# VH-VL binders against b1a7s3r263to410: the designs that were tried, part 1

No score or structure here was measured in a lab: all are predicted.

Target 1, 148 residues: b1a7s3r263to410
Amino acid sequence: VTIVYDTMHYSTQKMAHEIAEGIMAEGYDVEMFFLHEDERSEIVKSILDSKAIAIGAPTINDEPYPSIGDLMYYLKGLRFERTGIKRKAVTFGSMGGKGGTPASLGKDLGEYGFDVVDTCEVYYVPDEEENKACFKLGQKLVEEAKKI
Positions, changes and structure headers below are counted from each chain's first letter, unless a header gives other numbers; antibody chains aren't numbered by Kabat.
F, E and O are the ipSAE of ESMFold2-Fast, ESMFold2 and OpenDDE, as the mean of both directions, binder to target and target to binder. V2 is 0.75 times the mean of E and O plus 0.25 times the DockQ between their complexes.
[cut] stands for letters that were removed.

## First folded at step 6 (VH-VL)

Design c7
Fold by ESMFold2, look of step 8:
Structure c7 (fold): chain C 148 residues (1-148), chain A 117 residues (1-117), chain B 112 residues (1-112)
Amino acid sequence: as target 1 above (148 residues)
Amino acid sequence: QVQLVQSGAEVKKPGASVKVSCKASGYTFTYYYIHWVRQAPGQGLEWMGRINPSGGRTKYAPRLQDRVTMTRDTSTSTVYMELSSLRSEDTAVYYCARDFGSYFDYWGQGTTVTVSS
Amino acid sequence: DVVMTQSPLSLPVTLGQPASISCKSSQSLVYSDGNTYLNWFQQRPGQSPRRLIYWVSNRDSGVPDRFSGSGSGTDFTLKISRVEAEDVGVYYCMQGTHWPRTFGQGTRLEIK
C-alpha cells in the first residue's frame, strides 16, 4: 500500500502514520511518501505497483496545495480506468475551515479509475478517537484491497 | 525515546571505501527519512543524501552521487552509508539525521572518518 | 545549488545581551505547498547539531523562548533575546525547499 501526503502542519502526518499502523496490523507492506521530499516519478511508480493507495492533504484556506494538485494531474494523465481493474483508495486530511479536500480528492480519484472506499477528515488535530478511526481506515483499505 | 546510534570511528587509506551504520530506536523506523550530513574539520555542514526506509529509495547530492550508496535493513532498523574511492577531502564527521518533513529533529552522535595516506 | 549566506560569521556577544544572526538565500524558499522550509540548527562545542527552529519561526520542543526566528522569501533572522553561557556554539541555517538541501556557512557565537 502506498501512502502519499502533504501538509503545512503535523495533523495530516499523524493521520498518515495511524493509517499505516492499521495497514501493517493486517499484514500489508506500506510505502510512505511525503510530496516535498519524494520525487513524483517515485511516487507514481509505487502507485502503479500497488493495489491500494491512501492520499492525504490538509484543507487550509479552503484550497488544496499545488503539490497535491500536481500529483493528481499526473495521475489523471495515466488513465488508470484503462487498466481493467480498480485499485482501492482512501483519502484523508485535516481542516481549519470549511474542509472538503478529502472528498474532492476522492471524487477525482474515482474519475481516474480508483475505487474510493472511504474518506476521513478531522478538525485541526486528530483526537484519540479520530486516531483510532484512522487506524481502522487502514484496516478497511487492506480488507477491500484483498478482494481484488 | 528517539535515538540514532552510529558505528565507531574509522581510518582509511585513499581509494578505499567506508560504510557507516546508523541504528534507529524509539520510533517506527520506516515512517521517517534518514539523511546523511558531513562536516570536514573546521568546516560547515554538507548534505550528502537521504533514504526513505519504507521503500529503500535514495536521493544523493549531485557532487557525491557517483560514490555514495545508502541502504537500509528494516529488520534491524539500521541505515548504512557507503562512500567509495575515498580522498583526503572526505575526512569528516558523518552524521545521520531523522526527518519527517520539518528536517532533522534527531541526529546521530557522528562518526569520524579519517582518510590518510 | 541554493546558496545560503549567513552574517555575521563570527559573533562575540556580552552575556545577557541580545544577538541576531542573518541568513539570506540565493532563491526564494517558498515552496509550491506555501511552506517556507528554512530551519536553524545549533552546534555546541563537541556536539552534534541540534534543531532550534523549523519552518522559519516554529521553536522546537525544549528550546528556550529567548530564541526566535523570522523572515520570508530570501531574508531570515535568528534572534536570541538574552545570550546565556550555554548558547556558545555555531549556528547554521538550512533550506529544505530546493534540491540539494544546503546550509549556511555557520555563525560562531562566543561570549566576550
Scores: ipSAE 0.233, ipTM 0.750, lowest interface PAE 5.2, mean pLDDT 85
Fold by OpenDDE, look of step 6:
Structure c7 (fold): chain C 148 residues (1-148), chain A 117 residues (1-117), chain B 112 residues (1-112)
Amino acid sequence: as target 1 above (148 residues)
Amino acid sequence: QVQLVQSGAEVKKPGASVKVSCKASGYTFTYYYIHWVRQAPGQGLEWMGRINPSGGRTKYAPRLQDRVTMTRDTSTSTVYMELSSLRSEDTAVYYCARDFGSYFDYWGQGTTVTVSS
Amino acid sequence: DVVMTQSPLSLPVTLGQPASISCKSSQSLVYSDGNTYLNWFQQRPGQSPRRLIYWVSNRDSGVPDRFSGSGSGTDFTLKISRVEAEDVGVYYCMQGTHWPRTFGQGTRLEIK
């Protein structure tokens, strides 16, 4: 499973960690990428080798965090719908206002040929219940991936 | 308590290789990148590269690209840095540091590597 | 590579007096996400480096409030409002915006 995210105030990072914990709790390995640190080509390679992915970014100015843009554009061009595998996906992100990034990312991934199974969005810093929700999101992703 | 514990001092001859280890504890090993930074005697800090313990992907400094290899063992939460074709100018203290987005928040104690004929 | 230039390289300071270190980058350190990844590290004699400041002006936990970072784009400053004996050491700026990561030359702070 590949997890890709960016973060502004580390809330989305916390979400990514919880999702990872959920995935690992099911006995699956996670390759986690932070957009500031990792090359897009490497991220894409990981995604191509994965049956399931989690992509997350915060919302800023009612749009996805800018750094996620180039990756999404990259993914669009890869024509995943032609790979013969319908990969499972979840999206997640934090928000300080209206939000909408997880839904936006999910829509795009759907168009790219992914099966978006669920999303998670939190306001500001995730609380205990929201962390649990993220954990469960990871578990759900694995459960869905097992169907492939 | 987050800790990075590095292997002991090394003395090598020119042309040899050295492999330094950095054992991480007190946190989820795969969540944070590990960087290597070295410091020659009386000199400044030089970034060598980093490894993502999650997956093992690496990025190296261009000047060291052909000589440095970073690996990890998730079962022992240990990162390794191997430097080959050692030269006298490779004499330095080598540090591992935890990072997640240019967040060098924890450092190892350093490993002295001496290259001499 | 992005060149980080610190000044001064040697900084003798009287105890209790303020200190200021400049760090200039050859390129803007503003990343595509809007953040500026400029860090300051302190290295006391015989010790490993310790991060003091990240993202230009954010103090790490446990860092005294006498330390402050400021700047933007390519010009950055680390200030110590009142230098203490424990502040002796070498200070480095580091950019985390571009690859490869690069450090300044270091500024040696010593007590007069």
Scores: ipSAE 0.784, ipTM 0.927, lowest interface PAE 0.7, mean pLDDT 95

## First folded at step 11 (VH-VL)

Design f8
Fold by OpenDDE, fold request of step 13:
Structure f8 (fold): chain C 148 residues (1-148), chain A 117 residues (1-117), chain B 112 residues (1-112)
Amino acid sequence: as target 1 above (148 residues)
Amino acid sequence: QVQLVQSGAEVKKPGASVKVSCKASGYTFTYYYIHWVRQAPGQGLEWMGRIHPSGGRTKYAPRLQDRVTMTRDTSTSTVYMELSSLRSEDTAVYYCARTFGSYFDYWGQGTTVTVSS
Amino acid sequence: DVVMTQSPLSLPVTLGQPASISCKSSQSLVYSDGNTYLNWFQQRPGQSPRRLIYWVSNLDSGVPDRFSGSGSGTDFTLKISRVEAEDVGVYYCMQGTHWPRTFGQGTRLEIK
């Protein structure tokens, strides 16, 4: 499973970690990418080799964090619907206001040929219940991926 | 508590290789990048490269690209930095450091590598 | 590679007096996300480096508020409002915007 995230106040990263915990609890491996650190080509390669993905970014100015843009455009051009499998996806993100990034990313991924199974959004820093929700999101992703 | 414990001091001859280890504990090893930074005696800091343990992905400083290899062992939560074709200029203290996002929050104690004929 | 140039390289300071270190980058450190990945590190004698500031002006946890960072683009400054004995060491700026990551030469802060 590929997890990709960006973060500005570490909340979205924490979410990614909890999602990873959920995935790993189900006995699956996770490869985690941080957009500031990793090449888009490496991320895309991992996604292509994965049956399931989790993509997350914070919200800024009521839009997804700008850094996620080039990756999304990259994915758009790859026409995943033509790859022979419908990969499972979840989206996640933190917000300081209205939010909407997970929904936005989910919409795009859906258009790109992914089966977006669920989303998770957190206001500011995730609390214990929100962490559990992220954990469950990871589990759900795996459960859905097993259907492929 | 988070800890990065590095291997002990090394003395090598020119042309040899050295492999320094960095054992991580107190956190999930595969979630965080490990960077390597070295410091020659009385000199500044030099970024060598980094590795992400989940996939073993690496980035190296161009100057060291041909001589440095970073690896990880997830079973022991250990990152390794191997430097080959050692020269006197490689004499330095070598540090591993964890990043939380872009935050260098924990450092190893450093490993002194001395290259001398 | 992005060259980070610090000034001064040696900084003798009287206890209780302010200190200022300049760091200039050869290229803009503004990243595509709008953030500027300029860090300041402190290295006390015989110790591992410790990051003090990230994103130009944000203090890391546990860092005294007598430290402050400022600047933009290619010009940055680390300030210590009142130097204390524990502040002795070498300070480095580091850019985390471009690959490879690069450090300044370091500024050695000493007490007069």
Scores: ipSAE 0.916, ipTM 0.955, lowest interface PAE 0.5, mean pLDDT 96
Fold by ESMFold2, fold request of step 13:
Structure f8 (fold): chain C 148 residues (1-148), chain A 117 residues (1-117), chain B 112 residues (1-112)
Amino acid sequence: as target 1 above (148 residues)
Amino acid sequence: QVQLVQSGAEVKKPGASVKVSCKASGYTFTYYYIHWVRQAPGQGLEWMGRIHPSGGRTKYAPRLQDRVTMTRDTSTSTVYMELSSLRSEDTAVYYCARTFGSYFDYWGQGTTVTVSS
Amino acid sequence: DVVMTQSPLSLPVTLGQPASISCKSSQSLVYSDGNTYLNWFQQRPGQSPRRLIYWVSNLDSGVPDRFSGSGSGTDFTLKISRVEAEDVGVYYCMQGTHWPRTFGQGTRLEIK
């Protein structure tokens, strides 16, 4: 499973780690990518080799982060609906105001040929209940991916 | 508790290689990048490169990329940094460090490598 | 490589007085994701560097609130509102926006 994230104050990375814990608890490996640190070609290769992805970003000034936009634009051009496999996806993120980035990313991924099974958004830093929700999100992603 | 424990001090001759280990504990090894930073005696810090244990992806400072190799062993939660064709100028304390985001939140204790003829 | 220039390189300070350290980069440190990856580290004599401030102005856990960071673009400042004896050491700025990561030369803070 491929997890890709960007983050402002560690909140989205914390969510990514909890999602990864849920995936690992189901016995599956995770490959983690931070958009600032990893090259886009490596990220896309991992996505192409995966049945399931999780994509996360915070909301900045009530708009999606630009770096995630670049990745999403690239994914749009790859025409995933033509690969013959409908990869499962979840989206996640943190917010300090209006929010909505996870839902927006989910809509875009659906248009690109992914089966978006759920989304998770937290306010500022995830609390214990929100960490549990992220863990369960990882479990749910794997459960859906097993159906492929 | 997060810990990064490095291998012991080494003395090498010019032209040799050194391989320093960094064993991680107290966290999930495959979630975090590990970086290597060195500090020559009386000098500042120099970033050498980093590896992500999930997949083993590496990126090296251009100045060192022809001589440095980083690897990991997920079964022992250990990262290795190997520097070849050693020169006197490579004498330094070598640190491994973990990032959360882009910030180095935990550092190893340092490994002194002395290159002397 | 992005050059990080610190000033002053040596900073003797009287206990209880403020201290200020400048860090200038040769290029803007604003990344395409909107973040500015400018970090500050403290290294006490004989020890590993210690995390202090991340992303310009965010204090790391356990760092006293007498430390603060500010700045934007290419010009950044670390301030200590009232220097204490435990603050002695070398302070480094580091940029993580551009490849490769680079550090400033360090500022040695000493009690005079």
Scores: ipSAE 0.362, ipTM 0.752, lowest interface PAE 3.7, mean pLDDT 84
Fold by ESMFold2, fold request of step 13:
Structure f8 (fold): chain C 148 residues (1-148), chain A 117 residues (1-117), chain B 112 residues (1-112)
Amino acid sequence: as target 1 above (148 residues)
Amino acid sequence: QVQLVQSGAEVKKPGASVKVSCKASGYTFTYYYIHWVRQAPGQGLEWMGRIHPSGGRTKYAPRLQDRVTMTRDTSTSTVYMELSSLRSEDTAVYYCARTFGSYFDYWGQGTTVTVSS
Amino acid sequence: DVVMTQSPLSLPVTLGQPASISCKSSQSLVYSDGNTYLNWFQQRPGQSPRRLIYWVSNLDSGVPDRFSGSGSGTDFTLKISRVEAEDVGVYYCMQGTHWPRTFGQGTRLEIK
């Protein structure tokens, strides 16, 4: 399972870690990518090799971060519906205002050929209950991916 | 508590290779990048490269890319940095460091590598 | 490589007085994700560098509130409002925006 994120004040990174804990609790491997630290081509290769992905970004000024938008545009061009695999996806993120980035990313991924299972969005920094929700999101992602 | 424990000091001759280990504990090894930074005596810091344990993918400083290799062993939570074709200019303290975001939040104790004839 | 220039290189200061260290980069440190990856580290004599400030102005956990960071674009400042004896050491800025990562030359802070 491939997890890709960008982060502000580390909130989205914390969510990514909790999602990874949920995935690994189900006995599956995770490959983690921070958009600033990794090449886009390596991220896309991992996504192509995976049946399930999690994509996360914070919301700033009620818009998705530009860095994640670049990845999403690239994924659009790959026409994943042509690969013959209906990959499962979840989206996640933190917000400081209006929010909506996980839903927007999910809509885009659905248009690109992914089956978006669920989303998770938190206000600023995840609390204990929101961490549990992220853990469960990882578990749900694997559960759905097994059906492929 | 997060700890990065490095292997002991090495004395090498020019042309040899050195392999320094960095054992991580107190956190989930595969979640975080590990970087290597060196410091020549009386000098500042130089970034050498990094590895992510969750796939073993690497990126090296261009001036070192032909001589440096970084690997990991997830079963022992250990990262290795190997520098080949050693020169006297490679005499330095070598540090491993974990990133949180893009800054180095925990550093190893350092490994002194001395290259002398 | 992005050149990071610190000033002053040597900073003698009286206990209890403020200190200020400048760091300038040869290129903007604003990345396409909107973050500015300018970090500050402290290295005490004989020790590994340690964390102080990440992303310009965010104090890492356990760092006293007498430390602060500011700046934008290419010009950054680390301030210590009241220097204490434990603050002696070399301070480095580092940019994480561009490859390879690069450090400033270091500023040696000493108590007069």
Scores: ipSAE 0.354, ipTM 0.762, lowest interface PAE 4.0, mean pLDDT 84
Fold by ESMFold2, fold request of step 13:
Structure f8 (fold): chain C 148 residues (1-148), chain A 117 residues (1-117), chain B 112 residues (1-112)
Amino acid sequence: as target 1 above (148 residues)
Amino acid sequence: QVQLVQSGAEVKKPGASVKVSCKASGYTFTYYYIHWVRQAPGQGLEWMGRIHPSGGRTKYAPRLQDRVTMTRDTSTSTVYMELSSLRSEDTAVYYCARTFGSYFDYWGQGTTVTVSS
Amino acid sequence: DVVMTQSPLSLPVTLGQPASISCKSSQSLVYSDGNTYLNWFQQRPGQSPRRLIYWVSNLDSGVPDRFSGSGSGTDFTLKISRVEAEDVGVYYCMQGTHWPRTFGQGTRLEIK
């Protein structure tokens, strides 16, 4: 499973870690990517080799970050609907005001050929219950990916 | 608590190679990048490269990319940095460091590598 | 490579007085995600570097509130409101916005 995130504060990275805990609890390995640190080509290669992905970004001024937009545009061009595998996806993110980035990313991924299983969005920093939700999101992602 | 423990000091001759280890504990090893930074005697800090233990992917500073190799062993939670074709200017203290986001939040104790004929 | 220039390189300070360290970058440190990856580290004599401030102005856990960071774009400042004996060491700025990561030359803070 491939997890890709960007973050304004460390909240989205914490969510990615909790999702990873849920995935690993089900016996699967995770490859983690931070958009700022990793080359787009490495991220895309991992996505192509995976049956399941998690993509996260925070919302700023009710808009997605430009860096995540570059990745999403590239994924659009790869025409995943033609790969013969309908990969499973989740989206996640943190917000400081009006949210909606996970839902927007999910809509785009659906158009690109992914089966978006669920989303998770938190206000600023995930609390204990939101951490549990992220953990369960990871478990659900694996459960759905096994159906491929 | 988070801890990065490095291998001991080494003395090498020019042209040799050195491999420094960095063992991580107190956190999930595969979630965080590990970087290597060195400091020549009386000098500032130089970033050498980094590895992410999930997948083992690496990125190296351009000045060193022909001589440096970083690997990891997830079963022992250990990263390795190997520097080949050693020169006297490679004499330095070598640090491993973890990032959270892009900020180095924990550093190893340092490993002194001395290159002397 | 992005050049990080610190001033002063040597900073003798009277105990209890404020100190200010400048760090200038050859390029803007604002990344396409809106973050500015400018960090400050302290290295006490004989020790590994210690984190102080991340992303311009955020104090790391356990850092006294007499430390502060500010700046934008290419110009950044680390301030100590009241220097204490334990603050002796070398201070580095580092940029993480551009590849490769680069450090300033360091500023040696000493008590007069």
Scores: ipSAE 0.456, ipTM 0.783, lowest interface PAE 2.7, mean pLDDT 85
Fold by OpenDDE, fold request of step 13:
Structure f8 (fold): chain C 148 residues (1-148), chain A 117 residues (1-117), chain B 112 residues (1-112)
Amino acid sequence: as target 1 above (148 residues)
Amino acid sequence: QVQLVQSGAEVKKPGASVKVSCKASGYTFTYYYIHWVRQAPGQGLEWMGRIHPSGGRTKYAPRLQDRVTMTRDTSTSTVYMELSSLRSEDTAVYYCARTFGSYFDYWGQGTTVTVSS
Amino acid sequence: DVVMTQSPLSLPVTLGQPASISCKSSQSLVYSDGNTYLNWFQQRPGQSPRRLIYWVSNLDSGVPDRFSGSGSGTDFTLKISRVEAEDVGVYYCMQGTHWPRTFGQGTRLEIK
């Protein structure tokens, strides 16, 4: 499973970690990418080798973080619907105001040929219950991926 | 608590290789990048490269690209930095450091590597 | 590579007096996400480096508010309002915007 995220105030990173915990608890391997540190080519390679992905972004100016926007635009051009498999996907994100980033990302991924199974969004720093929700999101992703 | 514990001091001859270890504890090993930074005696800090333990992905400083290799062992939560074709200029204290987001939050104690004929 | 230039390289300071360190980058450190990845590190004698500031002006946890960072683009400053004995050491700026990551030469702060 490929997890890709960017983070501004570290909330989205925390979410990514909890999602990873859920995935790993189900016996799946996780490769985690932080957009500020990793190249798009490395991310794409991992996605191609994965049955499932999780993409997360903080919200800025009521939009997904720009780096994630860049990645999404790149993914759009790769035409994943032509790869022969319908990968499972979840989206996640944090916001300090108006929400909708995970939904926006999910919509895009759906258009790119992914099966978006669920989302997770938190206001500012995730609390214990929200962390559990992220964990469950990871588990759900694996459960769906097993159907492929 | 988070800890990065590095291997002990090394003395090497020119042309040899050195492999320094960095054992991580107190957190989930595969979630955070490990960077390597070195410091020659009386000199500043030099970034060498980094590795992400979840996939073993690496980035190296161009000046060291041909001589440095970073690896990880997830079973022991240990990262390794190997530097080959050692020169006297490679004499330095070598640090491993964890990054949280984009910043370095924890550092190893450093490993002194001395290269002398 | 992005060259980070610090000044001064040696900074003798009287206890209780302010200190200021300049860091200039050879190119803009503004990243594509709009953030500026400029960090300041402190290295006390015989110790590993410690991060003080990230994103130009954000203090790390546990860092005294005597420390402050400012600047934009290619020009950055670290300030200490009142230097204390524990502040002795070498200070480094570091850019995290471009590859490879690069440090300034370091500024050695000493007590007069």
Scores: ipSAE 0.916, ipTM 0.957, lowest interface PAE 0.5, mean pLDDT 96

Design f8
Fold by OpenDDE, fold request of step 13:
Structure f8 (fold): chain C 148 residues (1-148), chain A 117 residues (1-117), chain B 112 residues (1-112)
Amino acid sequence: as target 1 above (148 residues)
Amino acid sequence: QVQLVQSGAEVKKPGASVKVSCKASGYTFTYYYIHWVRQAPGQGLEWMGRIHPSGGRTKYAPRLQDRVTMTRDTSTSTVYMELSSLRSEDTAVYYCARTFGSYFDYWGQGTTVTVSS
Amino acid sequence: DVVMTQSPLSLPVTLGQPASISCKSSQSLVYSDGNTYLNWFQQRPGQSPRRLIYWVSNLDSGVPDRFSGSGSGTDFTLKISRVEAEDVGVYYCMQGTHWPRTFGQGTRLEIK
């Protein structure tokens, strides 16, 4: 399973970690990518080799964090609907206001040929219950991926 | 508590290789990048490269790319940095450091590598 | 590579007096996400480096507010309002915008 995220104040990263915990609890491996650190080509390669993905980013100015943009355009051009499998996806993100990043990313991924199974969004720093929700999101992703 | 414990001091001859270890503890090893930074005696800091333990992905400084290799052992939560074809200019203290996001939040104690004929 | 140039390289300061260090980058450090990844590190004698400031002006947790960072684009400054004995060491600016990551030469702060 591939997890990709960006983060401003570490909240989205924390979410990614909790999602990873859920995935790993189900006995699946996770490769984690941070957009500021990793090459888009490496991320895309991992996604192509994965049946399931989790993509997350903070919200800024009521839009997904700008850094996620080039990756999304990259994914769009790959025409995943033509790969022969419908990969499972979840989206996640933190917000300091209105939010909407997970929904936005989910919409795009859906258009790219992914089956977006669920989303998770937190306000500022995730609390204990929100962490649990992220954990469960990871588990759900695996459960859905098993159907492929 | 989070800790990065590095291997002991090394003395090498020119042309030899050195492999420094960085053992991580107190956190989930596969979630965080490990960077390597070195410092020659009386000199500044030099970024060498980094590795992500979840997939073993590496990125190296171009000047060292042909001589440096970073690896990880997930079973022991240890990252390794190997530098080959050593020269006197490689004499330095070598640090491993963890990043949380872009934040270098924890550092190893450093490993002194001396290259002399 | 992005060249980071610090000045001065040696900074003798009287206790209680302010200090200022300049850091200039050879190209803009504004990243595609709109942030400027300029960091300041402190290295006390015999210790590992410690980050003080990120994104030009944000203090890391536990860093005294007598430290401050400012600047934009290619010109940056670290200021200490009142130098204390524990501030002795070498200070480095670091850019995290471009690959490879690069440091300034370092500024050695000493007490007069």
Scores: ipSAE 0.916, ipTM 0.956, lowest interface PAE 0.5, mean pLDDT 96

